VHH binders against NADH-ubiquinone oxidoreductase 24 kDa subunit homolog C11E3.12, mitochondrial. Designs and how they scored, part 21

Target 1, 162 residues: NADH-ubiquinone oxidoreductase 24 kDa subunit homolog C11E3.12, mitochondrial, of Schizosaccharomyces pombe (o13691)
Amino acid sequence: MKPIRFFKPENLQLAKAILARYPLRFQSAALVPLLDLAQRQHGTWIPPTAMYEIASLAGVSIDYVHSLILAYPNDFFWRPKKPRVRICNSWMCQQAAEEQGNSNWDSQCRSVATKYGFDVENTGCLGNCFQGPAMWINDKIYGVNTKEKLVDIMEALTQKKN
Below, E stands for the ipSAE of ESMFold2; O stands for the ipSAE of OpenDDE; V2 stands for 0.75 times the mean of E and O plus 0.25 times the DockQ between their complexes.

## First folded at step 18 (VHH; framework vhh_8cml_1)

Design ko (from v6 with W53S W100S L102S W103S; at its last look DockQ between E and O 0.02; V2 from the best seeds 0.00; counts 0 for: pae E 17.9 > 2, placed apart)
Fold by OpenDDE, look of step 18:
Structure ko (fold): chain B 162 residues (1-162), chain A 122 residues (1-122)
Amino acid sequence: as target 1 above (162 residues)
Amino acid sequence: EVQLVESGGGLVQPGGSLRLSCAASGFTFSDYAMGWFRQAPGQEREFVALITSSGGSTDYEDSAKGRFTISRDNAKNTVYLQMNSLKPEDTGVYFCAASSGSSYDSPGYNYWGQGTQVTVSS
C-alpha cells in the first residue's frame, strides 16, 4: 500500500532537483539531502510517509532509507532551532583538512558558521572521502571545503533568506 | 527465503535477440532496484543494466546502450532484459540482482540469482 504523498508540491520539485544532481550510481548520496528536506518540512523527525516517498523517488528500498536514518541518530530524530553545519568526522576528511593546512578544522568552521547563526556539529561519513573535507548543510553536501569556501556558503545562504 | 530465478537464456546467432526474465520472491520487490550483470568466461562479472524500484530510471553499460532494454513489472515481481542485435562478445552468464540502493558495482547488490547462460555464436 502506497502511503499518502508527503512532500508538498514545492518540495517535491526540490526533491527532484536534488536527485537530478546525482547519476543513478550515486542516488544513495542524494538521500541525505532528501531526508533533510523532509525533516525541514515536517519540523522534527522523519515520518514513515516521508521515508516511503523518498525511497520511491530515489529508487531505493525503504529499509535502506530507514537504515540510513538509524546511521545518523543525531541528525534525523530531532530538529534543532538553529540551522547547522555538519562536519564529516571521518579520518579521511580530517586528514584532508590537515593536508590543506586547516589544522583544528572544527574550530575554524565553528568560528565562521556561528557568525551567521549556524550551529556546528560533527556527523558521520558523508561519502565524500576523495573530496574532503566534507560538510553537510541543509540540502547539500559540500566537498573540498576551506574556511573561505565556508564563508562563501554562509553568505549565499543568508542572502537567500533576505 | 529470497529467490531470484533467471530464465530466457540460450543459444542465438549474431544479430539475434533474447529476452531474459528474472522472477523474484521472498522480499518486497517493489522496494528494490534491479540490475543485470554478466560474466564471460575467464572474466570478471560486469554491470549491464539497472532499473530503479519504481521503474522511473534506467541505465546501461556503454556496450549495451541502444541494444538492451531493462524493464520491470512490480505486479509480477519480475525484471526483464530485452537484448537485441546480440554479438559474440555478449556471451556469458547473465545474473539478476536486487539492490537496496542504486549501484553499478556488484557489492551494492543484496541478492543474486544463479544466472542464465547466453551464448551468441554463428
Scores: ipSAE 0.009, ipTM 0.256, lowest interface PAE 9.5, mean pLDDT 85
Fold by ESMFold2, look of step 18:
Structure ko (fold): chain B 162 residues (1-162), chain A 122 residues (1-122)
Amino acid sequence: as target 1 above (162 residues)
Amino acid sequence: EVQLVESGGGLVQPGGSLRLSCAASGFTFSDYAMGWFRQAPGQEREFVALITSSGGSTDYEDSAKGRFTISRDNAKNTVYLQMNSLKPEDTGVYFCAASSGSSYDSPGYNYWGQGTQVTVSS
């Protein structure tokens, strides 16, 4: 069986456009933008199927692609990052949860997030809480005031089974 | 026939050390990146370390950094994993694997050994 193409059609066109900016002899100069595109498509890391397709597109060895990923360890990641939730414990967020009938909201959120495989941490108020209670989920701030909305967010961000 | 044979596993107390070896045959060893993976009971096989075909670059999973060292001897067709400061969490079957391109993920490896048991406990 032949490898499945990694890039979605729209991203394959972007990848070809990136490669077209460089002479054929110098296609390795496109590797950093291609790796970034692959990581963005996959989410947070670069799977082996992407590495093989990039090597093929750029005309370089897979070992060269791998060595480049290792050269940028803070920018390119080779395995999934574990998702995390940071729950605001400020007085204003606790008051907002109590006003909405969500006593012990922190404990409820931790239970739900843990079921979906998230690491859970506490955080202080990080500025403007436009709608409390506030939490950070994978570096995005959410105002989450119902269990149903939290479950919807968690399901959208996670993959359990196809 | 391609063959990867691990050795050097055993029972060791916490804080101890082991050196794993993997002898390769049946392919051009110097063209392949090598990796070590660990599988604990009831767990998925997990990446531990890799080394490029030339030996010029290595990488490790987070918990192994500073404790484990991967190396290779292309003249002897052998890859090694020096494991220091061992913890009970390191217990599992350690597999040697070869990839025609470097990979952090088990599907990216073409050839696998049968594994060697490492047990860290009294």
Scores: ipSAE 0.000, ipTM 0.131, lowest interface PAE 17.9, mean pLDDT 76
ESMFold2 (binder alone), look of step 18: mean pLDDT 84; pTM 0.837

Design y1 (from x2 with S30N; at its last look DockQ between E and O 0.62; V2 from the best seeds 0.70)
Fold by ESMFold2, look of step 18:
Parts: sequence; C-alpha cells; structure tokens
Structure y1 (fold): chain B 162 residues (1-162), chain A 122 residues (1-122)
Amino acid sequence: as target 1 above (162 residues)
Amino acid sequence: EVQLVESGGGLVQPGGSLRLSCAASGFTFNDYAMGWFRQAPGQEREFVALITWSGGSTDYEDSAKGRFTISRDNAKNTVYLQMNSLKPEDTGVYFCAASWGLWYDRPGYNYWGQGTQVTVSS
C-alpha cells in the first residue's frame, strides 16, 4: 500500500539528509531533528500524518515516535494550540463597559470569540482598563469597545494562507 | 500499477555466485529504500539486505555480510543483489521489496516482487 505522506518535497529531501547522518541501525537518533522539521512545516504542532511518515522513514514504531513527542512537552506539541481570549473583569473595566451602555458586553465578546474557536475566560486588571474594556487575545492586550472591532481582530487572527 | 520483477535466480554449486536483479515500475523508484528477503521451504521470509534511497548506505543480515552486495541503479530503476560464496543454507526464494523508509522487517515494506528461486546444491 502507498505510504502516508506529510512532508513537502523539499522537506522530504531534508528529512532523508538528516537520516543519512546516522548509522542505519541507529536511525532513532534522527527522530528529534525530524520532529522539529515536521513541526516547523506544519506551524506549531505535529499532526498524526507527520508522525506516521517519520516512523516510516526512520524504521521505528509509531508508538516510539509518539512517546518521544510526549517526552519533550516544551518543544513538541501533538495537537493545535487552542487560541484564547481573556476578558478583563476588573471593577474599572466593568465600569467602562457600563458607561458606554453595554452591560452585556461580556456576553457579546464570549459569543463572538467562541464562534471563531477561541477559549474564553476572565482575567484581572490588564493595565488598560481606563481606556475602555480590555482583553488579552493570545499574546496581546486590546482595548475593544465595539463588536465590529472584535470581529475584525478575530478574522485577522484566524485568517489562513495557502 | 506497481511492479517489482526479480530475475537472475537459478541453480549453482556451493561456492558459486549469482547476481539477482529487480526491475521496478509504477512508482518513483528514487523515493524508496530497497531490500532483499529470502524464504527457505517451510520458513518465514527473512531479511537479507537493504539499501538507502540514494544507495549511500547498505546493511545485511549476519550470514550475508562479506558475501552479498546490494546495489542500485536509480537511472534504470533497478536494484541488484550480488551473491558470492554461496552455501546450501542460502537456498530459497529471493524477494525484492520497496519501503518508504529504512526497515529490517517485512511489515515496513510497501511493495513486494513475486520472487526468484535460488538453489545451491551439487
């Protein structure tokens, strides 16, 4: 049967070059560089198809590849990171939302964020409460006071490229 | 359609030599590592030799070391097994196989030939 394919052609050649650096009976030593290459190709994590192709190329069991990923949890990730929104619930941000007449702002933000696949949680003061309702979207703090602005931010953060 | 066709088997005296060939078609030969296996009557198919995708590295089962040489010609989509100093214990059907990777056992191989008989006897 046809092998499972993950690597782009240029990366498949790099993978074989990595394997060529190691003796044939010790190809497992190449697994860490191969996992790194796969994660870099995929973005932020290593999908099952990459695990299967790496196991096939290196002549090792899929279980061994999976156990190695789990042994390096700070370096290798076996599932996509779920993006996160943290909505400030400090007194200052609650007051700012009430002053703009939007007492259901928390509910609106949760509805929009979950529609785009973000986990939503509350957080304490972000240091931006005086400028309007604040939230932390992934790695940045935003002052967001309209649904349209929030949608624009969510669309920009979830846009795919081919 | 994938094909692996072995040739070059036959009858040979102990101490003699044979050269097996395996012609490949229906897949991108250069992307696959190649191996040879043999099956004696009543036995399971056993690893004999493998060669990497480019031919840069080879390995053998213990009894074949120093006597057998695996090689490949990627321009002709062909893998070879030069068998010298043949012994009656080498008797069996020899199978060519292709693998995406570097495997020593049968489950790691994606495609198989039908085999060629090698008999070492007086």
Scores: ipSAE 0.705, ipTM 0.886, lowest interface PAE 0.9, mean pLDDT 85
Fold by OpenDDE, look of step 18:
Structure y1 (fold): chain B 162 residues (1-162), chain A 122 residues (1-122)
Amino acid sequence: as target 1 above (162 residues)
Amino acid sequence: EVQLVESGGGLVQPGGSLRLSCAASGFTFNDYAMGWFRQAPGQEREFVALITWSGGSTDYEDSAKGRFTISRDNAKNTVYLQMNSLKPEDTGVYFCAASWGLWYDRPGYNYWGQGTQVTVSS
């Protein structure tokens, strides 16, 4: 069976690079960044061809990819005009933030991110519970986040746009 | 025409070594992760090793760890399996396979070779 190609050649290389960030037996963790990449290429939602290719690349079923999309109802059906910081709303990440002394983590993130032109939203579990608090920005999931780390991330991303 | 051709199999004594080769043609080699599977007599085909597109990462079944090494030469469109410290239980037909992605099971692989016989016996 021949694979159905969705990604442009340059994005295929990026997809492979994303997969390389994760252990071979834990490629499911790369699905969110891959979906983000697909969404950027398509411009809005994730087409079935993208789901198939992502599933094929990551070694998971297309049904799994589809179910994942459904688990993030506010993330993959449209592309916002402004970049956004998506904060994991799992209880583990919330607890991690609290343990850091960041009881108002969402507000803290918003206060930082908005200065750099980012919106802040809550998202479902990012599968990074042991490295909380987790957040999803563009094609990357960040763990062990602090206000200072977020500032560094925002500055780095802003510099790339220049 | 897609083709995977295995070679390097044969008869070897326990503790011996073999190096399998798989020559690929008819498709863009670099766009595929490569794997090795094996099938013992009367058994199902089982995963042995996997190597990513660039060769940057590898993985193995537990029984192969520390003894087998998968590698690839993209310039030669070839994937290899170095097998050391061979055991009688390693006896079987070894298959080379190509996958668009990173799979540990048979259905995830798009192309298969015909296999090469490996026999480990005293």
Scores: ipSAE 0.733, ipTM 0.922, lowest interface PAE 0.6, mean pLDDT 90
ESMFold2 (binder alone), look of step 18: mean pLDDT 82; pTM 0.825

Design y2 (from x2 with N110D; at its last look DockQ between E and O 0.62; V2 from the best seeds 0.63)
Fold by OpenDDE, look of step 18:
Formats: C-alpha cells, sequence, structure tokens
Structure y2 (fold): chain B 162 residues (1-162), chain A 122 residues (1-122)
C-alpha cells in the first residue's frame, strides 16, 4: 500500500537533503527544518499529509511529529509575511549567549536581522543546547551563533534572494 | 508488481565471507532507502543494515559493525550486503527490504523479499 505523498518532487529532494545533514540515528533533529519546508509548500499550516510524509521520511512516528508541532505553537500554524530569525529561548542557549558576553542577545540579533528585512522572534528549544546560542532561520538550525555569524548568515541569505 | 529477490546465501565456515544481493523491480528503486534484516530460527526478524536513497549514508546493528557492508547500485536496482568474518550467530534467513524513509524497525518498510538462507557452521 502506497501512502499518501505530500512533498512535490523538488521538495522531496530538498527534504532528503535536509535529512542528510543529520546522523541516521538522530533524524528527529531534522524535523523542524522539514516542517518548515512543508509549511512553505503548503503556504500556511502543516496538514496531516505533511506530518505523515515527514514522519515516514524521517523514520519517526506521526505522533512524535504532531507533538513537535504542538511544542512550537507560534511557528507552524501560520506563515509570516516577513522572514524571521527565531532565537532559541531555552535556558541553556540563553546561558550560552551570556557566556559569550552577549547579555542582550535578542536585541543584538534584532539590530542585525532587521537591517536585512528579517523579523526576530523567540522560539522554543531547538535541540542544539550544546551548540548554543541556537537560532532557526528557514530550513536551517544554526548553532554557536555570534553577532558576526548572524551577519554572515544574513548576507548569504540576501545574496540568494537576489 | 513489486519484487525483491535475494541471492548469495549459502553455507559457510566461521570466519568466512558471503555477499548477498537483492534485485529490485516494480518500483522506482532510487526513491527508497534499502535495508537488510535477518531472522534466526525461533527469533524475531531483526535489523541488520540500512542505506539511504543515494547510498550516501549507511548504518548497522552493533553486531554487524566492522564486519558487514551495505551498498547499492541504483543503475542496477540492486542492494548488496557484504558479510565478512561470519559467525555461527549470523545464521538465519536474510531479507532485503525497501522503505520510503529511514527506518530501523520492520513496520517502516514497505516491500520485502522472500529471504535467502545464510548458514555459518563448522
Amino acid sequence: as target 1 above (162 residues)
Amino acid sequence: EVQLVESGGGLVQPGGSLRLSCAASGFTFSDYAMGWFRQAPGQEREFVALITWSGGSTDYEDSAKGRFTISRDNAKNTVYLQMNSLKPEDTGVYFCAASWGLWYDRPGYDYWGQGTQVTVSS
């Protein structure tokens, strides 16, 4: 029995590329980027067909995918008009920023990202606690972030848009 | 009609080697991750190895690590399992399986072969 497929062929390839970024035993880490991809394809929220497809591809239960969506209530139920930098608000990431001397990390990120037309928001734990401070932009989770790194990321993304 | 046909099994002495092949037909081979499972007598079917769609990544059960190598040739619609340093504990029926995704459990696999017998005995 062939399950219902969600991803368009081109997005399926992207999905597989995303999965390839992570160890085979840790494919759950790819779920957030996959959900972002699904959201971009659908245009707004994540439909059940997408949940199933993502679960199937990543080798996890659909319930797990659903629970993950629920854990990010401000992320997967709507599509913002502007691209956004989502900063992990976990304790560990906040501490990581502090240890870097970035006591006003959110403000620093905002000061940089807004120059490139991005909004800045806080999000739940991105699962990169040992690589903090983590941030989520489009289909990628970035770790060990600094103000300088954010500038580089923004520059790279802006170049791709042009 | 979807078909997975295993071959290469047989009787081998401990320390010997076998190379299993699985020829696939009836579906787009490159769209599926491929796995090998095995079932010893009186035991449940267990995961042995997994290879991603393009063959870019592989993984194994602990007992197979360092001894077994999974590979695939998408042009030939074939997945392989090179088994070296075989042990009596490796005895069982080996199954080829296809999955849309990256699964380590049997339910995650959509298509199965009939299996090939591997017997390791002195």
Scores: ipSAE 0.761, ipTM 0.941, lowest interface PAE 0.5, mean pLDDT 91
Fold by ESMFold2, look of step 18:
Structure y2 (fold): chain B 162 residues (1-162), chain A 122 residues (1-122)
Amino acid sequence: as target 1 above (162 residues)
Amino acid sequence: EVQLVESGGGLVQPGGSLRLSCAASGFTFSDYAMGWFRQAPGQEREFVALITWSGGSTDYEDSAKGRFTISRDNAKNTVYLQMNSLKPEDTGVYFCAASWGLWYDRPGYDYWGQGTQVTVSS
């Protein structure tokens, strides 16, 4: 019986190609790209099955793989991350909301996002303030100026209706 | 049923050569990295050589470098070990092994052959 494997066939080929870029005695240098590939395949985090297969492919201990994930906490996650919305509160986005008559836009956005189970926080400039109001929903930046658009995005990301 | 069958061992004089072969069956050979290990009497199996899935890269234990060459033919499901300039310290049972990944030690290998005896003496 063959052990349980994580990577889909096409991604297994990519993983082996990544490993081929590094000298055999330094396969640990390939771990960051391998972890990124695994997280992208799984969605937002790296499950134990992926950690075990990466360790096996690269010839390193599972403990080493896990310690590397923990060393890059802004990039790699070992458990599902709670979804979040970061609402831009830069001066430009505040002006954009004011010009649209939405002096309570932040409150409206928080109310909607919270109902869909997102953690909500404020952030500075997202690099998209000129299309404001802007927000970062999980790992994508949006220009969102209507409640309906925000609800549509929330429903698509969560499979829920408000 | 996975099988790895070594052949090509024998008795040779110091300085001689042998070519070991390992025929694989029961698994997708090209998906596995391959290695050779040797076991001297009273000792544990020790790493000798490693070759990647496609054969693009190889590595060896220190005393084998420059004397041994690992190669593979994925069309024939066979891995080889060309052993030149043999020394009495090379004496032992040589095992081929298959691993999902790139391992230098025995626990990293999933499938093992029964071994072929190599004896180097006058």
Scores: ipSAE 0.515, ipTM 0.824, lowest interface PAE 1.8, mean pLDDT 85
ESMFold2 (binder alone), look of step 18: mean pLDDT 83; pTM 0.834

Design y3 (from x2 with G56S; at its last look DockQ between E and O 0.64; V2 from the best seeds 0.70)
Fold by OpenDDE, look of step 18:
Structure y3 (fold): chain B 162 residues (1-162), chain A 122 residues (1-122)
Amino acid sequence: as target 1 above (162 residues)
Amino acid sequence: EVQLVESGGGLVQPGGSLRLSCAASGFTFSDYAMGWFRQAPGQEREFVALITWSGSSTDYEDSAKGRFTISRDNAKNTVYLQMNSLKPEDTGVYFCAASWGLWYDRPGYNYWGQGTQVTVSS
C-alpha cells in the first residue's frame, strides 16, 4: 500500500516533530496538534487526504481520526480569523482549576489572552486530564496551566510573530 | 522497485547473539519508520521492534526489551536488529518492514522483506 500525501514537505517535518512530543504508544495524543497543522495548511476544514495521512503517521485508524474531528465540532470545520485559546471544559480540568484557586478560570484566561489579541473558547476534552487545567493553543496542548503560565505562553507566541 | 533484503540470520546457541541487517532500496528510506517482525512456526507474525524516521525513538515488544536493540543508518538505507541473550523461543523468520507512520501491527506497514531465518537451539 502506497501512502497518500497531504502535508507539504515542510509540514510533514513539523508533523513528525509533533509526534515526537509523545510516547510511541500514545501517538493518539498528537492528533489534535496534527489536525491543527492540517487545518492551517488547508486553510479551513480537514480534508479526507489529511485525515488519512494523519492516521497513517500516527498509527491509528482513519475512523478514529474522523471520530475525533466529530468530537470537536467547533474546531476543525473552520479557521477563525483570530488566534484562540481553547480551554478544556472537562470536569476534571475544571476541578483542577478550582483546586488551584481559579474558580473563574475562563474569565481569568480571557482577561489575559485578549490583551494579546487572542480569543478564548471552550473546547472538549483534550485528553490531558492528569495535567489540568489543559488548554489548546495552535499546535500545542498545554497542561498544568496557571494565569502566570498563560501570560508566559502569550508572550512567547507574540514574540514569534515579531 | 521497492526492496527490503534481510541478512544476518542463522543458527545460534541459547545465550548467543545475532545482528540482523535489512537493506532497503526503491524508496526514500528516511521517509519511513522501520520495524522488525518475527514469525515462529505455526504462529502469526508478531511485532518485535520499531524505530522512528530519524532513529530518535525506539520501542520493543516486552519479550525483546533489554535484549534486542533496533537501530538504523539512513545514509546506508539500512536498519539493524541486535539480538543478545537469545532464547529458543526467539526462533523464527524475522522480517524487516517499512511504514509511513508509527505502527505496532502488520497492516500499518507498507513494504516487507522476504525474511531471514533465526534458529536458537542447543
Scores: ipSAE 0.725, ipTM 0.918, lowest interface PAE 0.6, mean pLDDT 90
Fold by ESMFold2, look of step 18:
Structure y3 (fold): chain B 162 residues (1-162), chain A 122 residues (1-122)
Amino acid sequence: as target 1 above (162 residues)
Amino acid sequence: EVQLVESGGGLVQPGGSLRLSCAASGFTFSDYAMGWFRQAPGQEREFVALITWSGSSTDYEDSAKGRFTISRDNAKNTVYLQMNSLKPEDTGVYFCAASWGLWYDRPGYNYWGQGTQVTVSS
């Protein structure tokens, strides 16, 4: 049977270089960096084809690779991660929005974010209330005080403008 | 069509030497790790040796350590097994195999040769 392939040629060579750093009978020690490489190549998660090629390259069972991914659920993702916005609902951020004339700011933000395909949640204070109402968009905290700024951020993150 | 063709087997007395060769075609040889397995009559194929994609690292089953040397020439698409200090226990059919990765057991290997007979007898 032909091997299952996932890695681009450059990354396949890097994967083999990673494996070369470890003793042949202990190649399982290379799995974390291999999973990281696969996730980086694919974007935000590790597809089944990557899991199979990693298992094949390292000489370990596919079950072992699966168990390792499950052991690090904050680091490795085995399905597409839906983008999300967490809107600060602290009293300080609500006050900042009111002072800027945006008394329905939560509703405005939810309307914009859902149009761009983001999941929207509430969160406590993010420590950015002095830069206007705060929100966490994916992995970054923003002070966002206008609908236009939020749209600009979301277009940049989703590339829906281009 | 993938082909692995072993050669160099034969009859030898205990303490003797043989050099096995395996010529590969139909795939990118340098992308694969290579291994040798042997099969005694009535037994399953068992791991003997492996060599990494570039040839930078090798490993052997316990009884082969110090007696056998696996090597490869990626320019000639060939893997070798130099067998010294041969023992009757080494008798069997020796198979060349190619794997995408670093495997010590049969299921990890993608392609197999037809085998070459090695007989060590007084």
Scores: ipSAE 0.715, ipTM 0.885, lowest interface PAE 0.9, mean pLDDT 86
ESMFold2 (binder alone), look of step 18: mean pLDDT 83; pTM 0.833

## First folded at step 19 (VHH; framework vhh_8cml_1)

Design j1 (from x2 with D31E; at its last look DockQ between E and O 0.74; V2 from the best seeds 0.73)
Fold by ESMFold2, look of step 19:
Structure j1 (fold): chain B 162 residues (1-162), chain A 122 residues (1-122)
Amino acid sequence: as target 1 above (162 residues)
Amino acid sequence: EVQLVESGGGLVQPGGSLRLSCAASGFTFSEYAMGWFRQAPGQEREFVALITWSGGSTDYEDSAKGRFTISRDNAKNTVYLQMNSLKPEDTGVYFCAASWGLWYDRPGYNYWGQGTQVTVSS
């Protein structure tokens, strides 16, 4: 039967180059970089077709590939990861936004983040309030005081480089 | 239609040599790793050798190490098995197989040839 194919041609060549760096009896050592490559190609997570092709290329069972993904839950996702913005609503951040003329900053941030598909929540002080209004975007803290900067961050986080 | 056609089998005395060839068609040969398997009468088909997509690496079952050499010519869509110092235990039907990846077991192989008989006896 024809093999299951996920990788586009350039990435298939990279995958084979990765595998070539490991002994033939230890190809399982290549799985982490192969999973990373697959997730980067797909965007935010690793679909079943990628898991099957990786298992096939590396000569390992699909169960082993699945178990490895589950062992690295902060790095590999087997379902779409929902992006999230947590906006600091401390009085320091609210005053910083007001002093910059952004009295409805929370509403503006929610509008922008929602357009990019982010879930939006509030959070308390993040310890970075002196750099202007603070946000936790996914797993990183940002000081963001303009819509343009927020858009730049959203573009960088939602676009993938080949 | 995918085809793998083995040739070069035959009768040989112990200590002799044979060179098996496997001609491939119907698929992009250079994208596949290649392997050889053998099946003795009444036994399961067992792994003999494999070679990576480019030919950069090879591996063998233990009894074949030092006696057998797998090679490939991607320009001719052909994989070879040079068998030296043949023993009666090497008798069996030898199968060429193609796999998307690097597998030592039959289920990992996508395409199979029909086999060529190798008999080692006095």
Scores: ipSAE 0.664, ipTM 0.876, lowest interface PAE 1.2, mean pLDDT 86
Fold by OpenDDE, look of step 19:
Structure j1 (fold): chain B 162 residues (1-162), chain A 122 residues (1-122)
Amino acid sequence: as target 1 above (162 residues)
Amino acid sequence: EVQLVESGGGLVQPGGSLRLSCAASGFTFSEYAMGWFRQAPGQEREFVALITWSGGSTDYEDSAKGRFTISRDNAKNTVYLQMNSLKPEDTGVYFCAASWGLWYDRPGYNYWGQGTQVTVSS
């Protein structure tokens, strides 16, 4: 039986490092950060190959990994899903956008992101006021003050999925 | 071709010691966690010990704790099982196994040796 491989070599090392943080008999506790790592590698969702490798590495059943993913549907995507942009609607970020000459920033970002196939939502304060306007894109928070920056991020994420 | 070859088994008296070795070839040894299992006559193969990829951590079945020590030398592609204070109930065929991950169950292991007989008897 050959092992299922998903992680790039560097991420495999990170995965093992994550596992090392937990007792050998409680590796299931490492699944969340492992899934996060896998999601980051893939870009938006967690493919079955990742699930199998994570299960294999952690010494748990694939069913357990799958059940965990299903328990956190908003955090871990186990099937292809549209990438997502969540724009901070805090007054600070709104002020930042205005000061930067972007009076209709939400609309602008929504228009651009939609063209790239992203779902767009508004969210509360992301705690990144100093780099505002803040956006939560997929699994990371960004400071985005130009359309070009937004496009760069989205293109990078799209390329990573390929 | 993947091979795991155990050695070091034999007949020993109760209270005695044995050191098992398992030489691995045909795969990248350092990428696998290694384990020892044993099978007594008429019994299921059971977990004995586990060592992580780098050898940084080990674990044992309860009956082996304090008596057995698993270690590995990645430069030699070898995993060891030092068995002290052997008991008659330790009698069985001991198997070396390689796993991509950290498993306590037999199905989690990818490769297996042929086994070496350990007999503890007065």
Scores: ipSAE 0.782, ipTM 0.911, lowest interface PAE 0.6, mean pLDDT 89
ESMFold2 (binder alone), look of step 19: mean pLDDT 83; pTM 0.836

Design j2 (from x2 with L50F; at its last look DockQ between E and O 0.41; V2 from the best seeds 0.00; counts 0 for: pae O 5.5 > 2)
Fold by OpenDDE, look of step 19:
Structure j2 (fold): chain B 162 residues (1-162), chain A 122 residues (1-122)
Amino acid sequence: as target 1 above (162 residues)
Amino acid sequence: EVQLVESGGGLVQPGGSLRLSCAASGFTFSDYAMGWFRQAPGQEREFVAFITWSGGSTDYEDSAKGRFTISRDNAKNTVYLQMNSLKPEDTGVYFCAASWGLWYDRPGYNYWGQGTQVTVSS
């Protein structure tokens, strides 16, 4: 089997570093961060070349890698990924929004994010109450207390799309 | 062209020793972890040992522990398997394999040699 290279040299080094965090006999535990790395490199989805390379790096079957991707359909896509906003539903964040004069903040954010093509859902506490209301947008957690900031974030993310 | 060529196999008596070599070409050797597998007649190919890119880490199947030693010389593009205290159950075709990662599973390896026969018999 000829290996199909996917990772850029710098990302290959990162991949190896990721693997080094796990015991030799439990390299399969590194699959999630490896898939994340691959997705970041590609942009929106994980191509078969990445799957094969990750399988090789982790010493697992391609079927196993594929099964893992399928097990996390909202996180690791084999097809183009729609960007997403996950709004913290903790009472702290809700109170923060209210105190900031943003009634029905969840609804407001959903409306705005949907217009920008983002999927929107709620999530549990993100542990960022100090900067609440907290949002998990794509791969990062933000404190978002204005629609303008939300728009800025989404526009920035959209511009990064290749 | 990628090549892995094993050598050093042969017939040896129980308790004897062999040193297998695997010469690699056609790829950047230091970018790959190397492993040894073996296949006994009628059996599936099984993991024996692996060594990391720089040689900093190794591991073995349980039956090989204490008897076998995997090593590599990146300057010579070669990986070795020193086999001591050989047993009849060690008989089989030994394969050298290369992988971007270090692992116990056969699917994790990208390149394979043709194998060298090791026979342990009285």
Scores: ipSAE 0.019, ipTM 0.359, lowest interface PAE 5.5, mean pLDDT 85
Fold by ESMFold2, look of step 19:
Structure j2 (fold): chain B 162 residues (1-162), chain A 122 residues (1-122)
Amino acid sequence: as target 1 above (162 residues)
Amino acid sequence: EVQLVESGGGLVQPGGSLRLSCAASGFTFSDYAMGWFRQAPGQEREFVAFITWSGGSTDYEDSAKGRFTISRDNAKNTVYLQMNSLKPEDTGVYFCAASWGLWYDRPGYNYWGQGTQVTVSS
């Protein structure tokens, strides 16, 4: 059966060079550098094809590769990092939303953000409560008080045709 | 299209020598590590020798050390097993196999040859 391929030619050479630094039968010591190389090639996470090729190259089980990724959850990721929305639910922001007629603002924001594939979290005061309900979208703080404005921001950030 | 074709087997007296060859086609030979396996009747295929993609490292099962030498010629898409000081217990069908990676167990190999018979008997 044809092997599963992931690495670009240059990175396959690097992977084999990494493996060659270790004595035969001790290739598991190379797995962390191999996983790092795969994640860097793919961007932010390690896809299943990379996991299979690493297991094949190093002569270890796919289960071992999976367990190693899970043992280092702050360094290795097995799915794309999702964009995030953090909604300020401080008392001041809740008051601002109610004064603007946006009771249940948290649930409205969750509905919109989930539609665009964002993870939604709550957070405390972001220091922007004077401009209406505050939220953190992809590492920027916004004062957002309408569903329409939130949709516009998320369409711009996701660049999806609508 | 992928083929591994062993040759060089035969009948030899104890203490004799044989050189096995395995010609590869249908895949990029230099990308694969290579191994030789042996199978006696009624037994599983068992590891004999291994060589890395470039030939930079080799390994052997214990009884083959000092008697057998695995080598490869990536320009000719061929892997070899030089077998010296042959013993009756070396009798079996010898298979070459190709692996994307550094495997000693049968499940790690992507392609297998049909085998060549080696018989060591007086």
Scores: ipSAE 0.567, ipTM 0.831, lowest interface PAE 1.5, mean pLDDT 85
ESMFold2 (binder alone), look of step 19: mean pLDDT 82; pTM 0.831

